# Designs tried in a protein design chat: VH-VL binders against GMP synthase [glutamine-hydrolyzing] subunit A (guaAA). Part 15

Target 1, 190 residues: GMP synthase [glutamine-hydrolyzing] subunit A (guaAA), of Methanobrevibacter smithii (a5uk20)
Amino acid sequence: MTILVINNKGQYNHRIQRSLQYLKIPTELVPNTLSIEEIEAKNPIGLILGGGPSIEGAGNSEEYIKHFDIPILGICLGHQLIAKAYGGQIDTSNTESYAKVEINIVNDENLFSGLAPKMEVWSSHKDEVKSIPDDFEILANSNLCDVESFKHTEKDVYGIQFHPEVHHTPKGSTIFENFYEICKKRCNND
Below, E stands for the ipSAE of ESMFold2; O stands for the ipSAE of OpenDDE; V2 stands for 0.75 times the mean of E and O plus 0.25 times the DockQ between their complexes.

## First folded at step 7 (VH-VL)

Design v2 (framework fv_tiragolumab; at its last look DockQ between E and O 0.52; V2 from the best seeds 0.00; counts 0 for: pae O 7.3 > 2)
Fold by OpenDDE, look of step 7:
Structure v2 (fold): chain C 190 residues (1-190), chain A 125 residues (1-125), chain B 113 residues (1-113)
Amino acid sequence: as target 1 above (190 residues)
Amino acid sequence: EVQLQQSGPGLVKPSQTLSLTCAISGDSVSSNSAAWNWIRQSPSRGLEWLGRTYYRSKWYDDYAVSVKGRITINPDTSKNQFSLQLNSVTPEDTAVFYCTREGDYEYYGDSFDYWGQGTLVTVSS
Amino acid sequence: DIVMTQSPDSLAVSLGERATINCKSSQSVLYSSDNKNYLAWYQQKPGQPPNLLIYWASTRESGVPDRFSGSGSGTDFTLTISSLQAEDVAVYYCQQYYSTPYTFGPGTKVEIK
């Protein structure tokens, strides 16, 4: 019953695992270079794709997205990788910066349960999803980014541009708890 | 600047409950970038971690097995403090007790960066 | 539990000379996922609480003089005072925060020769 955090070499990837540990959620941080078979061997109930400096350095993350039929949460680069995998558009933000941003939660079911209507988050806007792929819906937006979060309409695949793993996102732990509930629910139904 | 001020009795009889309080200034007991710990020090046992309390959307506690079942660490958000209760004490529990802040990785390296002044608690009849 | 040991138990060093303290953990405190050593060093003077000097094995806490340095990885660590000063007389402790329960070394007393 472990959630695997895929390390895409972002500066906060270790904090993803630390956050889950504080929440007593079973987790393991693994490199993005593991084979599909190695990931399968760990029998994860969910995947969290961490942030990173570039798509080119994301290793096998895109393959994980395409292969695994378990809940997936993408953070920052992970969010963008999900968009890419499903045919969305990624581009450089007009305002490249790290900043505290207030996001508007337009769908508070599942991942954003208990967090509506707004929340303060730490977001990186070097790159962003400019258009969501088909079969996706927007969960949150902001003045800086139209796609702060999205999800697949049929799959438990979620993306968030911001970083719930840092203290600048005060309610970030709730995101992880909600994702964990999604993972457990899926596991119990299989 | 963060400051921790300890208070509580320095003498406790065997089988009674040891109670200490740590008042926080310059930070919040419910900070999501800190954990609040109790540590004791004695010549026989050295520095010994006892447990911690911390807030991450909700409250969590971790206790050392050596005192588990006897220990309770409680936060008080209204007073911005946290307490230690250790039940059924014996002379072996005699030590200097410290409250500490465990900092977050981003700023403090998940180590103990601020400490209370320490409180000697003697267990004696 | 991770057991921490230190050597020597006590050390007498002349002013201006190098002091070296060793710390060993019963198992590695290097986390492979972030490649960080969950190891800290503290200085404690009589009647005072421990004072954080080094964390992540080699990172100095703010305000700590440059003469203090930490090194090592895995299970073997070293605290070095490059030039011992009078105010450095104290007991020094290593501590792992790799896993709970957090554990401390027994301490090393540093004195002036």
Scores: ipSAE 0.018, ipTM 0.582, lowest interface PAE 7.3, mean pLDDT 91
Fold by ESMFold2, look of step 7:
Structure v2 (fold): chain C 190 residues (1-190), chain A 125 residues (1-125), chain B 113 residues (1-113)
Amino acid sequence: as target 1 above (190 residues)
Amino acid sequence: EVQLQQSGPGLVKPSQTLSLTCAISGDSVSSNSAAWNWIRQSPSRGLEWLGRTYYRSKWYDDYAVSVKGRITINPDTSKNQFSLQLNSVTPEDTAVFYCTREGDYEYYGDSFDYWGQGTLVTVSS
Amino acid sequence: DIVMTQSPDSLAVSLGERATINCKSSQSVLYSSDNKNYLAWYQQKPGQPPNLLIYWASTRESGVPDRFSGSGSGTDFTLTISSLQAEDVAVYYCQQYYSTPYTFGPGTKVEIK
């Protein structure tokens, strides 16, 4: 019942792991250089792709997105990697920018269960998803970013541009619990 | 400023239950960025973490193996307090007991930033 | 469990001189993703609770005098008092908060020579 956190070398990757530990969700933080076979050997029920400085430094993360059918949650860089892997477009910046924003939740039946209509988040503005890929739908937006969250229409693949793992996102724990419920339900159906 | 004020009896007979309370001001026991801990200190064991309670999306507890099965830590949101119950005490449980806050990652790195004044609890007949 | 050790057990230092306290953990307390060591230092004076001095191994808590500094990484850490004052007579504890159970070193008693 382990969720693997893929370390994409951003400042909050271990905070994702620690947040899951406080929620007593079995978790392991692993390098983004593990092979598909090494990931499979850990028998995870879900993957969380952490944030990072660049797509180029994301190791095997895009390969994981394309290969695995278990639930996947991409946070910040991970959100952008999912968009890119499915043919979406991202807007690249040379500088990192963070802001407290209020996001509008437009679909709350999954990752955002119990959080509608709005929540306060800590969001990054370095690289933003410019257009979402085919077979995805928007789950949340804000005044600053049209794509704060998306979901694949058929698969349990989710992206969020904000950081649920930090204290500036007060209800971030609910995002992690909702994702864990998605993972558990998928596991019970398989 | 956060302050922790302890209360409870300082003398407990063997086999009875030790009960202490920690009142919080300047923060909430249900804070999403804190956890509320009990620590004891004795010459033989030094500083020893006993356990904690905290709220994220629901209430969680963690207890040290050395006291597991005998310890309960309970929040009380209406009084903004948390308590310690330690059952079936022996003279080896004699110690100064402290409540403490496990603080915010961003500013304090989840360290123990605020401590109660301490309560010496002696277990003897 | 992560075992914390300290050396020396006690030291006597003349006023104005440097005091150095070492702490070692049985496992690394460094999270590589944020490069932070989950290591704290506490000062405890007689009849008082411990008082937080240093967190993240090297960051001073607000109100702590500049003469206190922390250094080290991974498993080996040092608390330095650059110029000992009379009010610094206390027992000093290191503590890891990397994982539960949270554990403390046995303490180092600092006295005036």
Scores: ipSAE 0.525, ipTM 0.804, lowest interface PAE 2.2, mean pLDDT 89
ESMFold2 (binder alone), look of step 7: mean pLDDT 91; pTM 0.937

## First folded at step 8 (VH-VL; framework fv_narsoplimab)

Design j1 (from b17 with light chain K30R S51D S92F; at its last look DockQ between E and O 0.76; V2 from the best seeds 0.00; counts 0 for: pae E 4.9 > 2)
Fold by ESMFold2, look of step 8:
Structure j1 (fold): chain C 190 residues (1-190), chain A 124 residues (1-124), chain B 106 residues (1-106)
Amino acid sequence: as target 1 above (190 residues)
Amino acid sequence: QVTLKESGPVLVKPTETLTLTCTVSGFSLSTSGVGVSWIRQPPGKALEWLAHIYWDDDKSYRTSLKSRLTISKDTSKNQVVLTMTNMDPVDTATYYCAHEYYEDSSGYWAFDIWGQGTLVTVSS
Amino acid sequence: QPVLTQPPSLSVSPGQTASITCSGEKLGDRYAYWYQQKPGQSPVLVMYQDDKRPSGIPERFSGSNSGNTATLTISGTQAMDEADYYCQAWDFSTAVFGGGTKLTVL
């Protein structure tokens, strides 16, 4: 029942792992260079794509997004990689963000359960998703970024532009708890 | 053999700033997965966690004391330093530093090794 | 930040079982840790990750954690087990201790 955290070399990838561990969520931080076969051998119940400096340095992350049908959460760079993999547009933000922002939660049914209508988050990025991919819906927005979060309408694929793993996102642990519940429900047999 | 040793004991006056040093041996503060916490215990009372610092400089502080606390490390001397401003007689306690370790296979984030503690007395 | 509540004291006779509880909101969703502290000594880790025993801790120590309550259980309690016992959990990146339970063996 492990969630794999894909290390895209950003400064917060170890914080993602620690956040899951504090919440008693089984997890392993792995290189973004693992093959599909190596990921499959670990039998994960979900993937979290970590942040990083660039799409070019994201290794096999786009391939993971296209191949796996288990729940996927993309954080910051990972959010942008999901958008790119599904045909969305990524471009430099009108306003670079290295600050606390308040996001508006417009759909609280799964990832944002218990967090509506608003949440304080830490934003640290220069690029943003400019257009939502086909078959995705927006979960949250802010004054700085129209697409703070999205999900696939049919698959358990989620993106967030902000960082739930840092202390400046005080309710970030709820995002990880909610994602774990999504993973567990997909894994359950009756 | 991992060991931790707190500086002191120390006597401070009310309003002064306390500085405590934890000297560690048997491991490097830069080792991945390693952290050090400060925990205090007033005489006859319960343990109270104050702050920690990890190898990657991740820090956190007890919310009620955050404005008074600063934790830092000097990796070259294998030392962790805690400062606490505006000391008051209620801060009289034994102060411990404690080792924390995470291992991928075990997920082991406990205070597994403690120093002997040092008495900090704040006289009125 | 959750509050961890422990009974202040517990008395057992030698050979009996002691069960020390630690209650907190959604504590079963977090790992619980237990420390033994004898008078004049530093705390010693006796249980980690709910039910794992560190090397050197006797098999009579066991643990559980579900719902809102973690429990440290000492079977066949001995005089040397007389101590204060603290539970601890992580609330994200901060640590929280219970108020402690004084175990008396008479």
Scores: ipSAE 0.112, ipTM 0.696, lowest interface PAE 4.9, mean pLDDT 88
Fold by OpenDDE, look of step 8:
Order: structure tokens, then C-alpha cells, then sequence
Structure j1 (fold): chain C 190 residues (1-190), chain A 124 residues (1-124), chain B 106 residues (1-106)
């Protein structure tokens, strides 16, 4: 019953793992170069795709998104990779920044359960999802980014532009807890 | 062998700032997974966690004391420093620094090694 | 922040089993840690992540955590086990200690 954190070489990827460990969530931080078979062998109940400096350095992350039919959470670059994988549009932000941002939660089901209507988050705005892919819906937005979070309409595939794993996101732990619940429910229904 | 040793003033006047130093040996503060916490204990009372700092400079504070606490590290000196402003007699306590245990990414996050502690008395 | 509640004191006769409880909101979904403190000494980790013993801790010490209650169990309690025991958990990135339990071995 492990959630794998896919290390995309971002500065906070280890904090994702640490966050999950704080929450007593079984987890393993793995490189993004593992083969599909190696990931499968670990029998994860969910994947968290961490942030990273570039899409080019994301290894097999996009392949994981396409291959696995388990809950997936993309953070920052991971969020963008999900959009890319499903045909969305990624582009540079008008203003590149790391900043505290208040996001508007427009759909508080599942991932944002208990967090509506707004929350403070640490968000990266170097790149962002400019257009969500088909069969996705927006879960949260902000004055800086129209797509702070989205999910697939049918699958448990979630993306968040912000970083719940840092202390600048005070309620970030709830995101991880909610995702874990999604993972557990999916596992129990299979 | 991992050791921690607290140092600083043993007497502080009310409203003054307390500065404590934890000197560590047997491990590097830059090593991945390493954390150091400060914990205090008033005489005859329970342990109270104050703050911690990790190798990646990630910090956390006790919420009720956050405005008064600052934790930092000097990797070159293998020291962790805690400052606490506006000291009050109620802050009289033995102050401990402790190593947060991390082994092979298992994330134990236990205070596995403690310093001897230093008694800080706040009095006019 | 969450509060961890321990009984303030517990007495056992030598050879008996001591069970020290620690209760807190959502503690069942967090790891519990336990520390032993003898008079004039620094705390010593005796249990981590609910039920794991550090090296050097006797096997008579065991731990469990369920239903928002963590329990430190000392089987075959010995005189040397007399001490204060504190439970601890993480509220995400914030550590929280219980109020402590004074274990007296009669």
C-alpha cells in the first residue's frame, strides 16, 4: 500500500516524501528513470509526480501517466506533465515567480475536501498549464494562474501547480491526506 | 558517535533574548536526512518541542511561540542556534537539542540522541 | 495544535505489565514515539513509529497504536523502568509531546 513519489529532480521532491512520512503514509521516493516494469513491481496504490526544473528532465514520468491506471497526483512540473500527456497546453508564465498565492477552490470534492473556499499556497509560476486538456476540469484557480489545479473527469488523475510539501502551504498536509484517501478507496474497489 | 551539546547563558533577564547553541559531532548538518530539534522542559513539567531545522534548511516552529523563535544552522561550525525573544520567567526550563533520526530514507523522525540539556533561568 | 493525553501516573509491582496510554486526535493516523526520562537525565528514545525498538532497548518494551491511542507496554517491569514516559507525535512538521506519565515500580 505504497505511494511512489517520482523524483523529477525538483528541490522539494524529498519534502514530498518527508511530508507523507509525517502523515504515516507508506511511501518511496524513486527516480523518474525507472522502467514501467520496475514501477509495477513496487505495486503502488498511487503516484505522485514531483516538481522539477524542466520537462526534458522528467524521464519516464509522462509514460507513467499514460500507462498506469491508479491515482496520480502531479505537483508543479508533475502537474504540467499531466497536462502535456493528455494534450493540454503548457507555456511560460507572464511573470516568473515563486510566491505565496491564495487559490480559489472551485471544486472541493476529493483532493480539496475540507479546504474550500480558499487556501494559501506556495506556487511556482515559471511554467504553467495555459489550457486544460479535454476530459479535465479545473479544481482551483488564482489571480496569477487560471489552472492552479485540475483533474480528469473520469480518472483519479490530479494536478496542482503549487507545492503542498512546503511550509508556505499551511494546509498542504490535507492535500496529501485526501490523495491518500483517494488511493485507498481505489484500492479497496479493485 | 553522535553527540550534541547545548551552550549559552544560564541566566537571562525578563524581556531579553535567549540565544542557545547546539554543537553537534559525529554527523554533518548538511547530510541528507539530518535534522536537529530544540525541546525544553520546565522544572517538574513536560517536554515541549520548540523548533527544528533540517539539512535542506527547512524549518518549523511551535505555533504558539513562532513569533519569538528563530532557528538557524552553521554547517561549517556544526552548530544549530536557537533564539527566543522576550523571555519571561515562565520560559525557565532545561533546553535540549536533539538529533532527529533518519535512516536509509525510512523517515523515522525520532529524537534518537539528546544533548545533556542546559538550564536557563529567567529572572530579574 | 493537537493535544496528546497521558495518565499522569501509573504504579506497578515488579514483574507486572505496565501499559501507558497516549490519546490524541488523529493519533491513529500518526506515528507515536516514546521517550523514557529518569530524574536528572535527558530523555531516551524507547519506541519509534508506534512499535519499533531502538537498539539497546529491552524486548520487554513494546508499542502499539490504534484508534487514536498509542500504548507503550512494559512486560515484566523492573525497578530500573521507573521513570517518566512521554509520548510524542508529529502534527505534520510540528512535534507534540504528551504530558508524561510517571511510572512507579512498587
Amino acid sequence: as target 1 above (190 residues)
Amino acid sequence: QVTLKESGPVLVKPTETLTLTCTVSGFSLSTSGVGVSWIRQPPGKALEWLAHIYWDDDKSYRTSLKSRLTISKDTSKNQVVLTMTNMDPVDTATYYCAHEYYEDSSGYWAFDIWGQGTLVTVSS
Amino acid sequence: QPVLTQPPSLSVSPGQTASITCSGEKLGDRYAYWYQQKPGQSPVLVMYQDDKRPSGIPERFSGSNSGNTATLTISGTQAMDEADYYCQAWDFSTAVFGGGTKLTVL
Scores: ipSAE 0.851, ipTM 0.922, lowest interface PAE 0.6, mean pLDDT 94
ESMFold2 (binder alone), look of step 8: mean pLDDT 92; pTM 0.944

Design j2 (from g3 with heavy chain S100E; at its last look DockQ between E and O 0.76; V2 from the best seeds 0.00; counts 0 for: pae E 3.8 > 2)
Fold by ESMFold2, look of step 8:
Structure j2 (fold): chain C 190 residues (1-190), chain A 124 residues (1-124), chain B 106 residues (1-106)
Amino acid sequence: as target 1 above (190 residues)
Amino acid sequence: QVTLKESGPVLVKPTETLTLTCTVSGFSLSTSGVGVSWIRQPPGKALEWLAHIYWDDDKSYRTSLKSRLTISKDTSKNQVVLTMTNMDPVDTATYYCAHEYYTQGSGYWAFDIWGQGTLVTVSS
Amino acid sequence: QPVLTQPPSLSVSPGQTASITCSGEKLGDRYAYWYQQKPGQSPVLVMYQDDKRPSGIPERFSGSNSGNTATLTISGTQAMDEADYYCQAWDFSTAVFGGGTKLTVL
């Protein structure tokens, strides 16, 4: 029962893998150029799409989003890729964000279980989701970014704009634990 | 072959700042998955982890000491540096640096190779 | 930070089995690691990720980790196994050591 971390070449992709390993969650960091068949051969119970410098460098990530019916979590660039894949709007924010930010959790039932009403996160991005697709709902927002997190209403597809994998997000491990629980529940019920 | 060697002052006065250097050989501090920790052991007492730094500059510190600790690396010298402020006699210990490594099939994130350690005595 | 509790000492006769415990809240949700330290020497890794032996560690060393307790087991204990043994785990990005167990082989 492996969660695959898709390396989109950002600064923190190895920290995503490290965070999962610290939690004794089976994981593998893989290139974003693997084929669908190569991903399937690893028999994952979930995918995490890592951050990266650009959508252009995201390899096959959009294909993974559209093809796989297992839980998917997109972090930073991965969050933006999910929005794009489902018809959301991505645009450059007014300023680059490299700061601690307090986010407001508006839905704590799934990914944010046990974290409401607010948490401190590390934000490191210059693009953001400006509009979400129709079949998505917002899970968190902040004064700096209206869409800090979203989920698909029917699928286990989640996005977060902040970085749970870095030390400056003190409760980031809970995000990974909650995602793993989503993956395990899905695996047990399927 | 991977080796680590600690160096720094043997004697430190109370309130002074301790600077310790770990010189590594047989690996690059930039190798994906590589990290170095500092761990101390007061005479006759248990091991106490202090801090680590990974190849991607990810750092963590023992919570009770983090206001006093700074860890950094100098890749050009193949060195990891620990600074500890406001030294006190209770900080007298042997200080070790230790190698950490992880890849998907052979990583440990254990302290698999240790330096010989250096005794730091804090006294008037 | 979690506390890892070890018995301070354990004595066994040569050839017998030594079981060194390490207790911590939900320790089985983390990997346990074990180190051997002889007087005047640096620690040596003897078990990693609960139950895996590094190269060069005899097969008589084994490990387990479940619930709140990790155990290092040495079967057929020899005089050369006399040492201090420390368990270690990661609490997310920070490491914690147990207090150590002095194993005496009488």
Scores: ipSAE 0.326, ipTM 0.756, lowest interface PAE 3.8, mean pLDDT 88
Fold by OpenDDE, look of step 8:
Parts: structure tokens; sequence; C-alpha cells
Structure j2 (fold): chain C 190 residues (1-190), chain A 124 residues (1-124), chain B 106 residues (1-106)
């Protein structure tokens, strides 16, 4: 019943793990260099792909996205990796910065349950998803980014550009709790 | 051996600012997973968590006292500093700093090691 | 801010089992920690993450957490166990303590 946090070397990846621990969510922070078999051996009920400085440094994260049929949450770089894996477009933001952003939640089902219509988040906009891949839908947007969050229309694959693991996202814990519920529900139905 | 020791004034006047220092040994404040919290206890009353700071400089404060509290660390000196503004007699308490326990792969975040505490009396 | 509620006091005879409860909203979904404090001393961690016992803590100490109530159980209570006991949990990034329970060993 463990959610694996895939460490993509971002500065907040440890905070993801800590956040989950605060919430009594079984978790393990693992390097993005683990093989598929090694990840499988841990029998995760979900994956959280952390942020990182570059796609090139994401190790096997994209492979995880393509291989595993369990709930997946991508944060920042993880979000972008999901887009890439499914054929979306990633590009440099017009406003490269870390900032507090108010996001508009356009779909509050599942991941954003209880969080609509808006929430304050800490977001990095160095790179962003410019267009969502097919079979995805936007969950949230902002004045700075059209794709603050998306999900696969059929799969429990979610991406968020912002960082719920930092204090600048006051309701970030709810994101993790909601994701954990998604993971548990999926596990119980399988 | 991990040790923490609180230091600072034992007497503070009302409205003044309290500055407490926690000097740690046996561990580095920059080590991943390391956190230090400040906790106070008024005489004969319950423990009250005030603030903590982690290795990654992440900080949190008690909501009701957030506007009065500032926590910081100096890794080179192995010190964590807590400042509390506008002190009042109600703030009279023994102030503890404590180490938050963490292990790789599973953070426990328990206050596993405490300082001896320092009694701070707020009085005119 | 969530509140953790403990009974203010509990008395047991030597050899009996003491159960100290800690109740709070969503406590069942949070880890409970327990601290023992004797007069004039600093608190000592006696239980972490609901039921994990730190090194050096006797096996007679055990913990559980369910239904928004955490319980510290001391089996075969001894005179040395007389102390104040505080439960603690995290409200995400903020720590919260219970009001404490004074355990008297008669």
Amino acid sequence: as target 1 above (190 residues)
Amino acid sequence: QVTLKESGPVLVKPTETLTLTCTVSGFSLSTSGVGVSWIRQPPGKALEWLAHIYWDDDKSYRTSLKSRLTISKDTSKNQVVLTMTNMDPVDTATYYCAHEYYTQGSGYWAFDIWGQGTLVTVSS
Amino acid sequence: QPVLTQPPSLSVSPGQTASITCSGEKLGDRYAYWYQQKPGQSPVLVMYQDDKRPSGIPERFSGSNSGNTATLTISGTQAMDEADYYCQAWDFSTAVFGGGTKLTVL
C-alpha cells in the first residue's frame, strides 16, 4: 500500500515524501534510476513523479509512465514528463519564474475534490505543458499557464505544474490526500 | 551522541523580543531529514509546539503565534534560533528545542531528543 | 487548529494495565506520538508513529491508533511509570500536543 515518490532531483522531492508522511500515507522516495522490475518489486499502489531540473535527468521516469497501469501523479517536471510520454507539447514559458499563482479549477473531480473553484499554489514556470496530449483533459489553469493540471480521460494519470508539497500551496495536502484515495480505490477494485 | 542545549535570557520584559538559541551537537543541521523544533511548556501546563526548521530550510509555525515567531538556523554554528516578539507574561514557560527523528526511506518526525529546556519568565 | 484530547489524569495500581487515550479529529489518519515527562525533566519519546517503540523503551509500552483515537498502553505498570504523558500528532506541517495525562501509580 505504498506510494513511491520518484526522485527526479528537484529541490522539493524530499518535501513530497515528508508531506506524505505527515499525512500518514505509506511512501518511499526512490531514485529515478530504478529498473521497472525494481519498481514492480515494491508493489506500489501509485507513483508520484517529482520535479527536477531537466527532462534529461529524469532517468526512467518516462518509462514508468508508459509501463505502469496504476495511479500516477506528476509534479512539475513529472507533469511535463507525463505530457511528453503521451505526445503532448512542452516548451519554455513566457514568464520564467517561481511564483505564487492562483489557479482556476475547472474540474474538481478526483484530484481536486473539495478544492474548487480556486486555490493558491506555488508554481514553477520555467517549462510548461503548452498543449495537452490526446485523451487528456485540463483540470486547472491560471493566468500564467493554460495547463496547470491535466488528467488522462480514462486513466488515473494526473499532472500538476505547481508544487503541493510546499507551504506556499496551503491546500497542497489535500492534493496528496485525494491522490491517495484514488490509489486506494484503484487498489481495492483490482 | 546527539545533544541540544537551549540558551538565552531567563528574564524578559513585556513587549520585548525573546531570542533563544539552540546549540546542537552530534548531528548537522544540513543533513537530509534533520529537523529542529521549539516547544514550550508553561509551568504546570501542557506542551505547546511553536516552530520547526528542517535541513532544507523549510519552516513552519504555530498558527496562532506565526506573526510573532521567527525560526532560523546557522549550519556553520550548529545553531537554531527562535525569536518571539511582543512577549507577555502568558508566554512564561520552559522553552525546549528538540531534534526531529528521521530515517532514510521513512521519516518519523518524532521529537526523539530534547534539550533540557530553559525557563523564560516574562515580567516587568 | 485540531485539538487532541486526553484524560487529565489516570490512576492505576502497580501491575495493572494503564490505557491513556488521545482523541482528535482525523487522528486515525495521522500518526500519533507519545511523550513521557517526569517532574523537572524533559519529555521523553516513548512511542512514535502509533505503535513504534524507540530503543530503550520497555516492551510493556505499546501503542495503537484507530477511529480517531490513539492509545498508549502500559502493561504491568510500575512505579517508575508515574509521569505526565502527552500525545502528539502533525496537522500537516504543524505539530499538536494533547493536554497531557497525569498517570499516578498507587
Scores: ipSAE 0.622, ipTM 0.854, lowest interface PAE 0.8, mean pLDDT 93
ESMFold2 (binder alone), look of step 8: mean pLDDT 92; pTM 0.947

Design j3 (from g3 with light chain S93D; at its last look DockQ between E and O 0.66; V2 from the best seeds 0.00; counts 0 for: pae E 3.0 > 2)
Fold by ESMFold2, look of step 8:
Structure j3 (fold): chain C 190 residues (1-190), chain A 124 residues (1-124), chain B 106 residues (1-106)
Amino acid sequence: as target 1 above (190 residues)
Amino acid sequence: QVTLKESGPVLVKPTETLTLTCTVSGFSLSTSGVGVSWIRQPPGKALEWLAHIYWDDDKSYRTSLKSRLTISKDTSKNQVVLTMTNMDPVDTATYYCAHSYYTQGSGYWAFDIWGQGTLVTVSS
Amino acid sequence: QPVLTQPPSLSVSPGQTASITCSGEKLGDRYAYWYQQKPGQSPVLVMYQDDKRPSGIPERFSGSNSGNTATLTISGTQAMDEADYYCQAWDFDTAVFGGGTKLTVL
């Protein structure tokens, strides 16, 4: 009953794994070059797609998004990869990347449970999702980024543009706890 | 063999800034999974964790003391440094540095090796 | 931050089983760690990740953690086990220690 963290080579992928371990959530950090079969062999209950410097370095992450029907959370680059995989647009922001922003939570039923109406987050990016894919809905926005978070309307596929794994996002651990609950609920129902 | 040694002992006046150095041996501060904490113990009292620094230079602090604490490391000198501002007699304690290590399979985030401790006395 | 509550003291006779408790809300959802401290000495890790024994710690030490309570158990307690015992857990990236339990072996 492991959540796999896909290492997309960003600075903070180890902090995602660390955050899960402090919460006693079974986890393994794995290369983004593992095959579908290698991921399947680990029997994960969820995937977290970590941040990274570029889409070019994301390895097999888009394949994972399209192949697996288990819960998926994309963080920063992972958020952008999900949008791209489902037909959304990625474009350069009209504003610079910021370290600290306040996001407005517009749907708190799953990933943001207990966090509405607002949350302080650390945002470290330049590119952003300009349009969300069909069958997705926005979960959060900010003055600087119209799409801070989204989810698929039917699947447990979530994206966040900010970093819950860093100490500058004080309530970031709640995001990981909520995602684990989503993974456990899905596993128990199947 | 992993060892840690705190600088001191130290006498400090109220309001002064404390600086403690932990010198490490037998491991590199840059090794993935390595961390060092500072933990204190007032005479006859319980252990109190203060701060932690990770190999990747991430840091964490006890919430109630966060505004007074700074932790840093100098990998080339094998040193971890704690600075604590505005010292008060209540801060009189033995201060320990302690090694922690995490491997992906072990999850070993315990304080497995401790220094001998150093007494910090804050006179009134 | 969670508070970890331990009994202040516990007395056992040699050969008895000592059970030192550490209570905290949902502590079983976190890993518990245990340290032994003898007078004038630094703490020594005796249990990690609830129930795992470091190299060099006798088999008579065991641990458990479920619900709100972690327990360090010493079977066949010996005079050399007389010490203060602290539980510890992580609240995300900050560590929390219990108040300590003084184990006396009479």
Scores: ipSAE 0.369, ipTM 0.781, lowest interface PAE 3.0, mean pLDDT 89
Fold by OpenDDE, look of step 8:
Structure j3 (fold): chain C 190 residues (1-190), chain A 124 residues (1-124), chain B 106 residues (1-106)
Amino acid sequence: as target 1 above (190 residues)
Amino acid sequence: QVTLKESGPVLVKPTETLTLTCTVSGFSLSTSGVGVSWIRQPPGKALEWLAHIYWDDDKSYRTSLKSRLTISKDTSKNQVVLTMTNMDPVDTATYYCAHSYYTQGSGYWAFDIWGQGTLVTVSS
Amino acid sequence: QPVLTQPPSLSVSPGQTASITCSGEKLGDRYAYWYQQKPGQSPVLVMYQDDKRPSGIPERFSGSNSGNTATLTISGTQAMDEADYYCQAWDFDTAVFGGGTKLTVL
């Protein structure tokens, strides 16, 4: 019943783990260099892909996205990795995104349950998803970023550009709680 | 053996800044999962958490006192320092530093080891 | 900001079971920790993550957390158990203590 946090070496990856721990969510922070088999051996009920400085440093994160049929949440770089894995487009943002941003929640089902219509989030990124891949839908946007969050239309694969694991995202814990519920429901149905 | 010991002035005048030092032994402040908090207790009153510093130098503060508190660490000296500005008699308390440690699967994300505490009296 | 509420005092006779409650918003979704403090001494962790006993804590100490209430239970209470007990939880990266419960063993 553990959610694995894939450490992509971002500055907030430890906070992701801590956030889950504070919420009584079983979690383990693991390097992004683990093999598929090593990840499988841990029998995770979900994966959270943390942020990081670059896609090149994401190790096996993209492979995890493609291989595992469990709930997946990508944060920042993780969000972008999901887009990349499914054929989306990533590019440098036209606007610097290193500040508090109010996002518009356009779909409050599942991940954003209870958070609509808007929430304040911390966004710290240079790159962003410019075009969502096929079979994805936007969950949230902002004045600074059209794709603050998306999900696969059929799979429990979610991406968020912002960082719920920092205190600058006051309701970030709710996102983790919601994701955990998604994980548990999936686990119970399998 | 993990030990913590608070040191600093026992008497502070109002409006002055309190600086307390927690000297730790038996563990490294840079070890993953390690944290140190400052907690105070006014005489005859409840425990009050003040600030926490993590192994990765991340910090958190009591919201109501955030503007007055600064926590830092010097790993090489095995010391955690708390500064509290604009002291008031109401800040008179025993100040504790406490160790917390999380390990995968069996985490003590609690204050498992405490210092003896140091009584700080704020008086003119 | 979260508030943990404890009964200010509780009295039990030796051998009886003492139950100290700690109530707080969404406490059931967070780990509760318990500390014992005797006069003139530093607090001692007696329960962590709701129901786990640190090494050296007697088995008569147990913990639970349900709904919005965590409970520290001391079965077969002994005179030595007389102390102040504090619950604690984390609100994200902020630690919060309860108001404490003075347990008197009559």
Scores: ipSAE 0.373, ipTM 0.791, lowest interface PAE 1.6, mean pLDDT 92
ESMFold2 (binder alone), look of step 8: mean pLDDT 91; pTM 0.940

